# Ledger of designs, part 14: VH-VL binders against UPF0179 protein Maeo_1037

Target 1, 145 residues: UPF0179 protein Maeo_1037, of Methanococcus aeolicus (a6uvu3)
Amino acid sequence: MDKRITLIGSKIAKTGNEFIYCGVLEECSECRFKKICHDGLIVGKRYRIVSVRSAKHPCIAYGDGVKVIEVEPSNNFTILIESKKALEGLTLSHSDIQCNNILCKYYNLCHSEGMPEKYKIMELHEKIKCPKGNSLIKATVSTIN
Short names: E, the ipSAE of ESMFold2; O, the ipSAE of ESMFold2 at other seeds; V2, 0.75 times the mean of E and O plus 0.25 times the DockQ between their complexes.

## First folded at step 5 (VH-VL; framework fv_nezutatug)

Design p4 (from m1 with light chain Y92R; at its last look DockQ between E and O 0.92; V2 from the best seeds 0.00; counts 0 for: pae E 2.8 > 2)
Fold by ESMFold2 at other seeds, look of step 5:
Structure p4 (fold): chain C 145 residues (1-145), chain A 124 residues (1-124), chain B 107 residues (1-107)
Amino acid sequence: as target 1 above (145 residues)
Amino acid sequence: QVQLQESGPGLVKPSQTLSLTCTVSGYSISTGYYWHWIRQHPGKGLEWIGSIFHSGDTYYNPSLKSLVTISADTSKNQFSLKLSSVTAADTAVYYCARDYDSSEWDSPYYMDVWGQGTTVTVSS
Amino acid sequence: DIQMTQSPSSVSASVGDRVTITCKASQGIRTYVAWYQQKPGKAPEPLIYDASTLQSGVPSRFSGSGSGTDFTLTISSLQPEDFATYYCQQARSFPPTFGQGTKLEIK
């Protein structure tokens, strides 16, 4: 299994949540818990939280403290892609969808945080006609590193 | 209105590189999505060779991937095919084609405009 | 890779006949199929996309149907200009693949 123990801000420490590991923060360079927080994580890789311990620990980077979590690499996730680009099995270069409607129910699928430069389309789902007129398709994609 | 025209040598010797160019008129290749090469061999029918997206990303038939290179020159409104180490099995009619480009159709890899085709014979 | 199997491989017919050509995919492709017509010495031309939608300018005697794995092209009343080879093509999964073709000949 490629699972790791680490720490993350208490507000986002929930089973099923995902994050992109961005590296050691400047505030953490002298932290005594630096090894526990950062060892074994790869910069730029996406992780899914699989368990959360309830105890909080103080952290200078997270004002509400941190919780111990177990994470695993997350290779597959769902996004919206421009339909005209999308064929199952292609590896696409990521391109932002030009839309700033933050109240749209699809907003997070169009603007997934920490998108890799390239991804492979594993499965195409239903087509979606967004309110702005973009022709989109929901897809499960993989960042396989 | 939109026209595609293949050009290149009709006769190529074995082990050489086949080089073809598709010239697009009446439409800018940078406006489109995918641009395709397809060949037609009497024993096999139609075979998709590969495509290039206008930004430069390329996609190749897995059976040909190590032998094929597709490139584009947007300033000349052209895209090109190179097929290395050819054999008699590469004798075919070669077509270039445009991916379907309509606001009413929103799925890729349908070819709506084809070139006239160019016959390439691989022979010593 | 998804195989596209056409049947029949050849058919002889007369002007005015109704002709049906079928295409089977080796796995489900929803409606992601196109049909092309190719006359001798010419490039293929699109007829139908998305299983049943006629390309602009295609005569209404052509129709397409099907979803999943089984697809049909029908010519309701054959005209002299319809004698050609017909190909189906899937556009669901990389790489795109064509059927072997169906040659429609004059009886």
Scores: ipSAE 0.471, ipTM 0.790, lowest interface PAE 2.6, mean pLDDT 85
Fold by ESMFold2, look of step 5:
Formats: structure tokens, sequence, C-alpha cells
Structure p4 (fold): chain C 145 residues (1-145), chain A 124 residues (1-124), chain B 107 residues (1-107)
């Protein structure tokens, strides 16, 4: 079973929401919730909220407090990849798309946070019209392991 | 012009390792994407064996299990196939091929340039 | 694995005839199909990719159509150089797979 108990800001503590665990802040060294908040989570890994408890607790990192949540790893997500590389079922070594247009509506699909070194293509979707002219395809990918 | 040429022994005994090399001319193997090996048994259709990507990643037909190894030597502009523990079922014409699209429509695993093929017979 | 099934296995035809070869995929592959021509003793050569796009230098008497699971290759007026074996190949899902071939023979 990969489910874990942790805490997250009360505004984003909703079943079905996802987040990327970013690690322990120095301010958390003396926090009463440090172990439950951080134990067993991997920096950079994406998690999905499966249940939320209603009680709020104070937290320096979240101004509106935190809630206790149950999470599981989220291994599937959508990115853009170079069309010439993309065959459904193939495991690719990740390489960044060379583009720094942060105003692009596809920016976070081209530069997804928490990308593993390798990923498996689970499903190919539509090609997209890149403003820079790159030949890209939208894909659902799965992390290896 | 881009040309691919297979080379290797034409006769291999059962249980030995079949080793073939594809020499690429007129195109740098390191600037390409996928490089393929395909075979054709006498009187039968085509079977994809495996490929190597320019990063060194290899992909093999699951039906051939762990008997296949594909490697590349960029200094010689070559890529190679090794098939271990061969049997008579491995008698075939072996082709190397380039995975390439010369237009704006690019998707992988279309083979645009093929070698001429080399016949390998596995017999005692 | 996606199975590609060609029909017919062979066709006997005369110069000038129209010939249609079909290829059926065991599951949907959109337009991710290539067609190859192979003459006796020679390597396969590309004819069509993406179901309907002719490879450069292929005569216009060749055409391809289809999407999903059902694909066709049509030769509108056979020429002597067209007598060969034809293969379809899917390029949607790993591993790539070929049809068993259709031999086009002179009558």
Amino acid sequence: as target 1 above (145 residues)
Amino acid sequence: QVQLQESGPGLVKPSQTLSLTCTVSGYSISTGYYWHWIRQHPGKGLEWIGSIFHSGDTYYNPSLKSLVTISADTSKNQFSLKLSSVTAADTAVYYCARDYDSSEWDSPYYMDVWGQGTTVTVSS
Amino acid sequence: DIQMTQSPSSVSASVGDRVTITCKASQGIRTYVAWYQQKPGKAPEPLIYDASTLQSGVPSRFSGSGSGTDFTLTISSLQPEDFATYYCQQARSFPPTFGQGTKLEIK
C-alpha cells in the first residue's frame, strides 16, 4: 500500500487535488507536525489527495493553516514531447524542450516539474501547434517505479 | 545519398551467436533518431527485431526475450546486432533500416532507408 | 501487440487492372500506418506513410486510405514494375508490427 498521511494548506486540501512535495523548510525543524508532515515523502514526487480531515492546525508555511490528508503517489501525468520520439508504450529518457517562453500557454506541459529521468508513454493524444514551430505531441506518461 | 549496408557471416551453426554490422554512409548515425534491425524468414513476412536510439537506449521485440543485443559505434558510423543461441528458426534475410521522416510530418518507426539485406543460414 | 492482417494473401492481375489491398489492425491506430513494396530479392521500399501520404518519388497511381482499424492500398492502373509483395506496418504502439504480406502476381 503506498498511501501516506501528511498535511497540506487548508485552501488546497481537497480530494482529487495533486501537489509536488518540495521538502522540509528550516522553519519546520521545531514544528510539532514535522514527522507526520514529511515522513515518507520524496522530494520532487507528485502526490494525489485521497481523503481530507476537517480540523485546521496552524502552520508557518500556510497562512490559513493546514489539514491532515491521506495521499498516494500520482504516477501518470500529461506532458508535451517531440513527436519524432513518441511511440505509445516506449520508455524514453527525458530531455528538456529548448524553449524559455514563459508566457506560452503550453509552458508547464513542456517544462513539467518533477520529471523523472525516464518515463513510459501510456497514451498519445493530439499534436499541438507550438508558437515556436516545434513538432510536439501531447502524451500521458507514467513514471518508472 | 544515405546508404545502409549489412555485413557479417552468411552461415552460423546452431547455439552460436549471430553477429551483424550495419555501415551507414552519407549520414551521421549520431544525428539520427532510431536505427532498426528487421528480418524476413524465407517465404514469410517481416519481423522487427529491435532498435537503438541516438542516446544509446535499446528496444527489443518482446518475442526475442533477452537473446538480442543492439549496439552502436559512432566513430565507425555503424550499429550492430547480436543474436545469441541461434536455431534454424533464425534463418532469414536481415535488414538494417533508418527511422526518418524528411517532411514536416514526423512520427517514429517509419523506415525510410533500408540496407540491401544479408542472408543468414543457421544449420549444422 | 497490435496484429496487422492483410487481405488477400495473393492477387493475380493484368497490366492496366485496378487492385485494392486491405490491412486490418487488431485495435485502433488512427492513421499510423505505412505501406512498403518489396520486389523479389530486394529490400522493402517505402510507398506510403501516415495511411495516405505518398513517399517522395512514388507514382500517383498508388494511393492509401483509412483510419482506425481498416486501411487500403490501391493501385489504379497496374504497370509491369508493380508486381511485388506489399506489406502494411503499424507505427502506433510498441512493438511495431507488419502484416503478413500480399503477393501481387502477373496473370
Scores: ipSAE 0.483, ipTM 0.788, lowest interface PAE 2.5, mean pLDDT 85
ESMFold2 (binder alone), look of step 5: mean pLDDT 88; pTM 0.917
ESMFold2, look of step 6: ipSAE 0.445; ipTM 0.777
ESMFold2 (binder alone), look of step 6: mean pLDDT 89; pTM 0.923
ESMFold2 at other seeds, look of step 6: ipSAE 0.466; ipTM 0.788

Design p5 (from m1 with heavy chain S55E; at its last look DockQ between E and O 0.87; V2 from the best seeds 0.00; counts 0 for: pae E 3.2 > 2)
Fold by ESMFold2 at other seeds, look of step 5:
Structure p5 (fold): chain C 145 residues (1-145), chain A 124 residues (1-124), chain B 107 residues (1-107)
Amino acid sequence: as target 1 above (145 residues)
Amino acid sequence: QVQLQESGPGLVKPSQTLSLTCTVSGYSISTGYYWHWIRQHPGKGLEWIGSIFHEGDTYYNPSLKSLVTISADTSKNQFSLKLSSVTAADTAVYYCARDYDSSEWDSPYYMDVWGQGTTVTVSS
Amino acid sequence: DIQMTQSPSSVSASVGDRVTITCKASQGIRTYVAWYQQKPGKAPEPLIYDASTLQSGVPSRFSGSGSGTDFTLTISSLQPEDFATYYCQQAYSFPPTFGQGTKLEIK
C-alpha cells in the first residue's frame, strides 16, 4: 500500500511537510506506540504527510507530544542546484555547495539533510543569486534509490 | 583562446567501433562543466550524441545510448567518443563542443566553442 | 523529446533584405533557445542564447525574440556573409534537440 499510519512530533505534524525516517530510538524500545509509530517505515526513506489527526499523545522523543499522521513515500523534494549543472531530466551526482551562512534564507534548500548520492531533475523553477554570489536554480528533484 | 580539435580515422568499416578524440587547448576540461559530441549527417541537420561532466557522469542521446561511450582524460586535456557496431547510417561530420562558459549566462547545454569537425565515412 | 520545427526550410533573399526565420517547440520551453549559423564546410557558430541575447562579437543586425513555443531569428539588413544555414536548439529539457535548419540563399 502506498499510504501508512505513523506518529510524528506535534510541531511538525502538518499536511505537506516531509521528513526522513531515521529508525527506532532507544527511548522507544518499551513505548506502547512503538509498533504503530515504526512498523512499515523504511530507514532512510523520505515521507510526505498527507493527513493529520488532531489528538496529541505523550512521547519521550517529542516534548510537545505527537500526532497521528498518514504518510506516503516521497521521492520528490525541492533543493537549490548550481545553475550550470541543471538541465531537466538529467541525473546528477550530489555536490556540496560551499557555504555555512546559517542566516541565509535559502540555507535549508542548499543543505538538505539526507540527500541521496544521485538525483534526477524533475522540474526547474526560478534562478536565485545567493548572497555569496553563487548562481543557483530551485529545482524539484527525485531520488533514484 | 579556447580551441577544440577532433581527431581519428576518417574511414571505418561496418560493424567496427568508431573512435574519435577531442583535444582541448587554452582551457582545462576539468574547469568546465559539460563537453559534447554532436554529429551532422550528409544533407541533414545536427544530432546531439552525448556529453560528459568533465571526469564524471556521462549522458547519451537515448536513441544511441547502448552504442555510445564518452570518456575523458584530464592529464591529456582530451575527451573521446566511441560508437560501436557502426553502419552506413553513422556516416557524418563529427563535432566536439564546449558547454557555454560566460559570466553572464549560467544555463547548461548551449555550445559556445566547436571543433572544426571531422568527416567519418562508414564503408566497406 | 522536444521537437524543434523551423520555417521555412529554405529562403531566397537579396542583400539588404530583412529576413525572419521561425522556430516552434513542441511544448513550452520558456526562453531556453539558442541559434547557430553554419557556413558550408565549417562548424556551427553561436549567434544567440536565451532566445534574445547576442553572443559576443555577433553583428547587431541579428536579433532573436520569443518565449514559450514560438521563436524568431531576424536579420535586419542582409549582408553577403549571412548566406548560410541557421539552426535553433532547445536547452530546456534532456536531451537537447536542434531544428532541421533553414538554408538562406541568394536570390
Scores: ipSAE 0.517, ipTM 0.814, lowest interface PAE 2.3, mean pLDDT 85
Fold by ESMFold2, look of step 5:
Structure p5 (fold): chain C 145 residues (1-145), chain A 124 residues (1-124), chain B 107 residues (1-107)
Amino acid sequence: as target 1 above (145 residues)
Amino acid sequence: QVQLQESGPGLVKPSQTLSLTCTVSGYSISTGYYWHWIRQHPGKGLEWIGSIFHEGDTYYNPSLKSLVTISADTSKNQFSLKLSSVTAADTAVYYCARDYDSSEWDSPYYMDVWGQGTTVTVSS
Amino acid sequence: DIQMTQSPSSVSASVGDRVTITCKASQGIRTYVAWYQQKPGKAPEPLIYDASTLQSGVPSRFSGSGSGTDFTLTISSLQPEDFATYYCQQAYSFPPTFGQGTKLEIK
């Protein structure tokens, strides 16, 4: 019942992907599709893509254009955590992973936007050996508000 | 060589607070990960009580949560256990333990160094 | 909580025997199992972690195996110093839990 249509960059428009809605971009202030792109989304809220329409549309903010998607709210997300801190069921205080390599294939899992002050570990996945030598584990976490 | 040693009263009356201190030597608690309290009941085996992460987060066995407090004093390299409103069921040997600290092992909640243990009896 | 059930509760054996002790988890815990040895009047000591990896300094006659729910500790040739109580422990999910112990006695 809380599903909604919106538009997102074509490269990230895949079923199962998640994003955090960050509000109306400055490039979108005069866009014809502003209402469809942004109406009904809550700033800071995480959404999961449940369907993607194949048609691609031009967009100033996304150089490869956008696709129409259907989304639903999500409170779970996937991040990398220092392995020695992580036990399933624990609530951890957020702590930065010391890495500035924006070209790393794990960058978005290490630097997930919208991380809460505390999170509960819902499920642990595979261990990851970071190119910088950090010992990390992939985890599904949930906000505890 | 890392050494852990429990200290505190061996006899406690019912309804009082059990208070124990673990003194750590040869290793800084502020550079470690989790620090644990475990107890061993006569004939019942081992029970994990709780842990403290070196930045101050604490985790308690859910069955004991409202009764237990764990704290650390990094200036003395010590961490402590308080268990309130004790009964005869709290009679046990109490151990402190260090979470495994090796570059070869990268998961928490394995205890690699244990204290000698201290016997606490709860009786009138 | 994940229940860890050891069997047997005690075993009687002679020096030189091969001894096996089993531990069963109430749900899958992958390889997140440790084994501890405890001699009378002393604290438990780590023996094996991650189901099969020997703690540094542990004799090679000790070995561990298993994944999922069923785990085994084996002593290939029992020595006099091995008569003790053995505990398994899961470190898969909070809170950590121990088996009830297996006492290994001289026959």
Scores: ipSAE 0.402, ipTM 0.764, lowest interface PAE 3.2, mean pLDDT 85
ESMFold2 (binder alone), look of step 5: mean pLDDT 88; pTM 0.914

Design p6 (from m1 with heavy chain W105S; at its last look DockQ between E and O 0.85; V2 from the best seeds 0.00; counts 0 for: pae O 3.5 > 2)
Fold by ESMFold2, look of step 5:
Structure p6 (fold): chain C 145 residues (1-145), chain A 124 residues (1-124), chain B 107 residues (1-107)
Amino acid sequence: as target 1 above (145 residues)
Amino acid sequence: QVQLQESGPGLVKPSQTLSLTCTVSGYSISTGYYWHWIRQHPGKGLEWIGSIFHSGDTYYNPSLKSLVTISADTSKNQFSLKLSSVTAADTAVYYCARDYDSSESDSPYYMDVWGQGTTVTVSS
Amino acid sequence: DIQMTQSPSSVSASVGDRVTITCKASQGIRTYVAWYQQKPGKAPEPLIYDASTLQSGVPSRFSGSGSGTDFTLTISSLQPEDFATYYCQQAYSFPPTFGQGTKLEIK
């Protein structure tokens, strides 16, 4: 129900892809598509691409142009959780993993943006070999009332 | 060596609140992960009641009819069970248990240390 | 909730016998199974977790196997102290659930 039309770079414009809206870029201040591209999106929120139109439009930020997409808010997140806390179906309070290794390939899963205060574990996936020795598991989680 | 011991009244009247305490020795409750209550009805199997994580988050078996409350007192190294509005169906042996230490298991809800059990009878 | 069904409900056996106890889950639970031993008047004691990992201090005559829905606890050569009731337990999905138990009696 909370769908919206926007624009995104042609390379990224694929059904099923997700992105976090980061706000208006300085080079977009005079863009003819500024309203369509940015209006109605919430900074820091994650969106999923539901459909993509094939026509390209010029864009200063994306050298190969942009495509019109339909998006919806994404309430499912993939994150890393301490394995010892995680049982499928359990509702946990969110807590960040204490790690500042920004070069880690799992950094974004340990420090996911837009996380709710509480989440329900919908599915547990593979365990992860953490370079610092943390026992982690990859999980799909959902927001809870 | 870690030991758990249940304590509380052995006889409770219907509609009253059943209160039990688990005293933990040789291990700090605040260091652990999940702390469990399990019960066993006369001549029957085991039923998980609920758990508490050291952060204070509690989890309860949705199949239980009685109102369940689990709490912890880290200063006394104890955690407690309350069942409100009990009936004869709550007559059982009650056990407290520790979830495996993370040095042994990477998964929760495996119980490695159990108390000796305390018998509770709900009778008018 | 995931139901755990044990069989047999009871078994009579002699010291030295090999005994198998099975546990079937109502849906796939990968290897998230524990086994416990309970003697009369005592609390359950852990034997196995993760379907096949022996708890520290458990005799090697105990073994566990299985994945998915079908799990087995095996005692390769019964000792007098093994006569007890055995329970399986799933730790796959909330809430955790136990099998109804298998009573192992002296013949």
Scores: ipSAE 0.407, ipTM 0.768, lowest interface PAE 3.3, mean pLDDT 85
Fold by ESMFold2 at other seeds, look of step 5:
Structure p6 (fold): chain C 145 residues (1-145), chain A 124 residues (1-124), chain B 107 residues (1-107)
Amino acid sequence: as target 1 above (145 residues)
Amino acid sequence: QVQLQESGPGLVKPSQTLSLTCTVSGYSISTGYYWHWIRQHPGKGLEWIGSIFHSGDTYYNPSLKSLVTISADTSKNQFSLKLSSVTAADTAVYYCARDYDSSESDSPYYMDVWGQGTTVTVSS
Amino acid sequence: DIQMTQSPSSVSASVGDRVTITCKASQGIRTYVAWYQQKPGKAPEPLIYDASTLQSGVPSRFSGSGSGTDFTLTISSLQPEDFATYYCQQAYSFPPTFGQGTKLEIK
């Protein structure tokens, strides 16, 4: 596991939180913390916070300042997959579940952020009763490099 | 009524490539989920070789992965097996099979329709 | 790979008998098991999926049970057409694997 040091807004700097690294903002181009904030992070990758230091530092992008955190790649997500595609250990090409019901309690599992083109099914969980009648299963998946 | 039929040469020499085709009638392979190749060795049980999802994704038995290619031709409603560098151990009856469609099962890798099988002998 | 071990390898029985065939998985596979019947010179045909669900058109004398590692196929009263080889198959984890088969013969 590659662990890295970076900085993130103090309000979201909690152990166990995850974020998607979106890259260097224009406001950060002349920032003295630019290298430590951004070095070694991959745009579009999901990271999990594994430790947080208590000291706050000023930051233009975060009004309440930032804290130093240690992060690691978060390669495993829970998502919903069409059950007829899903066998444990298969690598699937990502395809969107065709549904625009943003009020659905499962919406975020059907439309997970940061999904790569391919993923491997690590574990199958329970089947889900979809309000639209889709046959879906909850799964833990791993990103493919 | 869905029918699957294997075709190809019944005799193949060692080190050559075995090539089989499954012709599907009464059902479009683009509508299905997984399409499988399975073989049965003389006096032994069944061994799954691999599958193809209609979009082109392929999945192979790890013991055969570097030797196997499965492909589909949607214009002919066919999918094919190529097994390179064959030996006598590849002598078997070869079956193609359809995964259950979504109206029959909520889980993949249950085979509902099988071809009749074709015997392939690998011999000098 | 998950190994599927069937028992017995062969069964001799008479028409009207009750027969039980077992299948043991090398690890837990919940209920992800199918059973197939294969008559001589023919392809396997599906009987049961998801451990206990009968395929459409399969006679009710066939039943399946089990979860975890131990599974059974039961034929409650044998008919002449039931003399065949029976295979279990797991569909829990890639790659799918089959048992070695159980041959059901006339006594």
Scores: ipSAE 0.401, ipTM 0.765, lowest interface PAE 3.5, mean pLDDT 86
ESMFold2 (binder alone), look of step 5: mean pLDDT 88; pTM 0.913

## First folded at step 6 (VH-VL; framework fv_nezutatug)

Design q1 (from p4 with heavy chain S55E; at its last look DockQ between E and O 0.90; V2 from the best seeds 0.00; counts 0 for: pae O 2.5 > 2)
Fold by ESMFold2, look of step 6:
Structure q1 (fold): chain C 145 residues (1-145), chain A 124 residues (1-124), chain B 107 residues (1-107)
Amino acid sequence: as target 1 above (145 residues)
Amino acid sequence: QVQLQESGPGLVKPSQTLSLTCTVSGYSISTGYYWHWIRQHPGKGLEWIGSIFHEGDTYYNPSLKSLVTISADTSKNQFSLKLSSVTAADTAVYYCARDYDSSEWDSPYYMDVWGQGTTVTVSS
Amino acid sequence: DIQMTQSPSSVSASVGDRVTITCKASQGIRTYVAWYQQKPGKAPEPLIYDASTLQSGVPSRFSGSGSGTDFTLTISSLQPEDFATYYCQQARSFPPTFGQGTKLEIK
């Protein structure tokens, strides 16, 4: 894994948190930290925070400031998929789960941000009881480029 | 009442392309999940060849040496198997099968409806 | 690939006998096992899914058990129509694989 030093908003700067790098904001074009914040990060790629330094720094994009973090790429992530599609080792085309219950404790696993058009199932975990009757299984998946 | 029926030639020469078609009646292939081809060699067990998900993604057994292509034609409610450059190792009974479509089984790659099978011999 | 090994390769039995056949996976597959029955000249037919769930219309004398790597199909009282070849199949990992079969013959 490639490790990298960057900065992120202080509210989300916690070890173990993940984020999707969305690119340089227009407000950052003249920032003295621009290179440190953005060099080596790939737009659309998911990263995991592995360490956080406690000092806050001012940032025009984050009103509560930023903290220095060390990150590594996160190629694998956990989602829920329809059980009838899921065989370990298959590459599936992404298909939305038909559910709009934003109060569901599994909502973020059903509606993961940054899903590619296709993904490979690396590991199947437990089946999940969906209140709406969907038959789902928790899976670790990998982006396949 | 779902029925699957294989059709195609019974004799194919080495190096030729084997083409088989599965005709599905009583069920739309677009409604199902996976559609499978399986073969059974003389006096031996079953070997999964590959599958297709709707008219989309295809999956093939990595151990097969022949070039495998599976395709679907939803307008005819059919899916097809092509094996190119066949050898004597491709002699078998070929089955098409439907992935289970029931709330009682919620995992894929369980074959609930099979065709009757078609015998293919590869011989010079 | 996950290898599925059936035992015995064949069994000779009489009507009314209790018959047990086993299937062993080369790695853990939880309960992702199906059993099929195949009569000579015919396609396989489903019997059991998820290691122990009986397919609708299958007689209750058939039962399945097991998890992890060791699985069993049992016929509690053999009937004349049960003479066939039986296959297990894993559906945990790509590619799906079958056991080599167990032939059940009349004594």
Scores: ipSAE 0.531, ipTM 0.812, lowest interface PAE 2.1, mean pLDDT 86
Fold by ESMFold2 at other seeds, look of step 6:
Structure q1 (fold): chain C 145 residues (1-145), chain A 124 residues (1-124), chain B 107 residues (1-107)
Amino acid sequence: as target 1 above (145 residues)
Amino acid sequence: QVQLQESGPGLVKPSQTLSLTCTVSGYSISTGYYWHWIRQHPGKGLEWIGSIFHEGDTYYNPSLKSLVTISADTSKNQFSLKLSSVTAADTAVYYCARDYDSSEWDSPYYMDVWGQGTTVTVSS
Amino acid sequence: DIQMTQSPSSVSASVGDRVTITCKASQGIRTYVAWYQQKPGKAPEPLIYDASTLQSGVPSRFSGSGSGTDFTLTISSLQPEDFATYYCQQARSFPPTFGQGTKLEIK
């Protein structure tokens, strides 16, 4: 009941990929795939591709066409958070880690895209020693909103 | 030096609201992490009631009924506990406590500074 | 909730004795355990964090050990000021929970 069929650009259609649904494009208002492509998806919600059908279909929004995919909501991500905030089961208000080193190997875990205002800590993993001295812990978190 | 001081009535009648305030001196509650309320029943152990993060997020012990409210007033450097509809079972010593705020201890929910405690008796 | 079970509930001992207090968690909590000492009429005071690290100012006769589910607090040679109630506390998972306490009394 949490899985859904939709379409996505052929270049992105790979099992395991995730995307944030951004809503119906103006160009899609008269498209014959509009219902399949958009029905039941929630604007701003993250989805994970669980299967991909090989057939390509034409699409005005995607020049290389689209493929039919099965998706499920993706509520869980891995991020780094301040160790002093992190207790399993706690719901935290998101705050950015103060670091502008875009070349750091942890950068994307410290500055996760699409993070909601609040998240729940589902599992704590290993501690990370930041080169800037931050005390961080890797965590699997779940969206609340 | 950081000091925490509980204040409030020592005697509360059943069905009333217990209201306690913790005044923090020597440290800003906005700088800290978690601020806790813990109680200790007569002759028994410690029970964590709840906490507040300085930005206003609150967390409550699920084993308590939804009668607990914790709030903060950063301009007075205080945080408070309200417990509604009290019974004799709420008779206890109530403590406020600070979460450890140091890079030497990198996990939350260790209470490093405690208030002296205030005894609350629920009796008609 | 993670239950913390202390044993024994009470101990009678003499000055100079070695005392070991144990605490068992209902599930794995790695080393996320603190120990507190409470004297009558006083608030609890921290002794040990992260299972084995002594809080600043705590005498070296106190030591802690354990990981996973089984933890111990040891007092190697009791002093008169050590007669108190001791609590363990887990800080791995919400909500934080305390053991029921171990009262250490003079024989």
Scores: ipSAE 0.487, ipTM 0.796, lowest interface PAE 2.5, mean pLDDT 85
ESMFold2 (binder alone), look of step 6: mean pLDDT 88; pTM 0.920

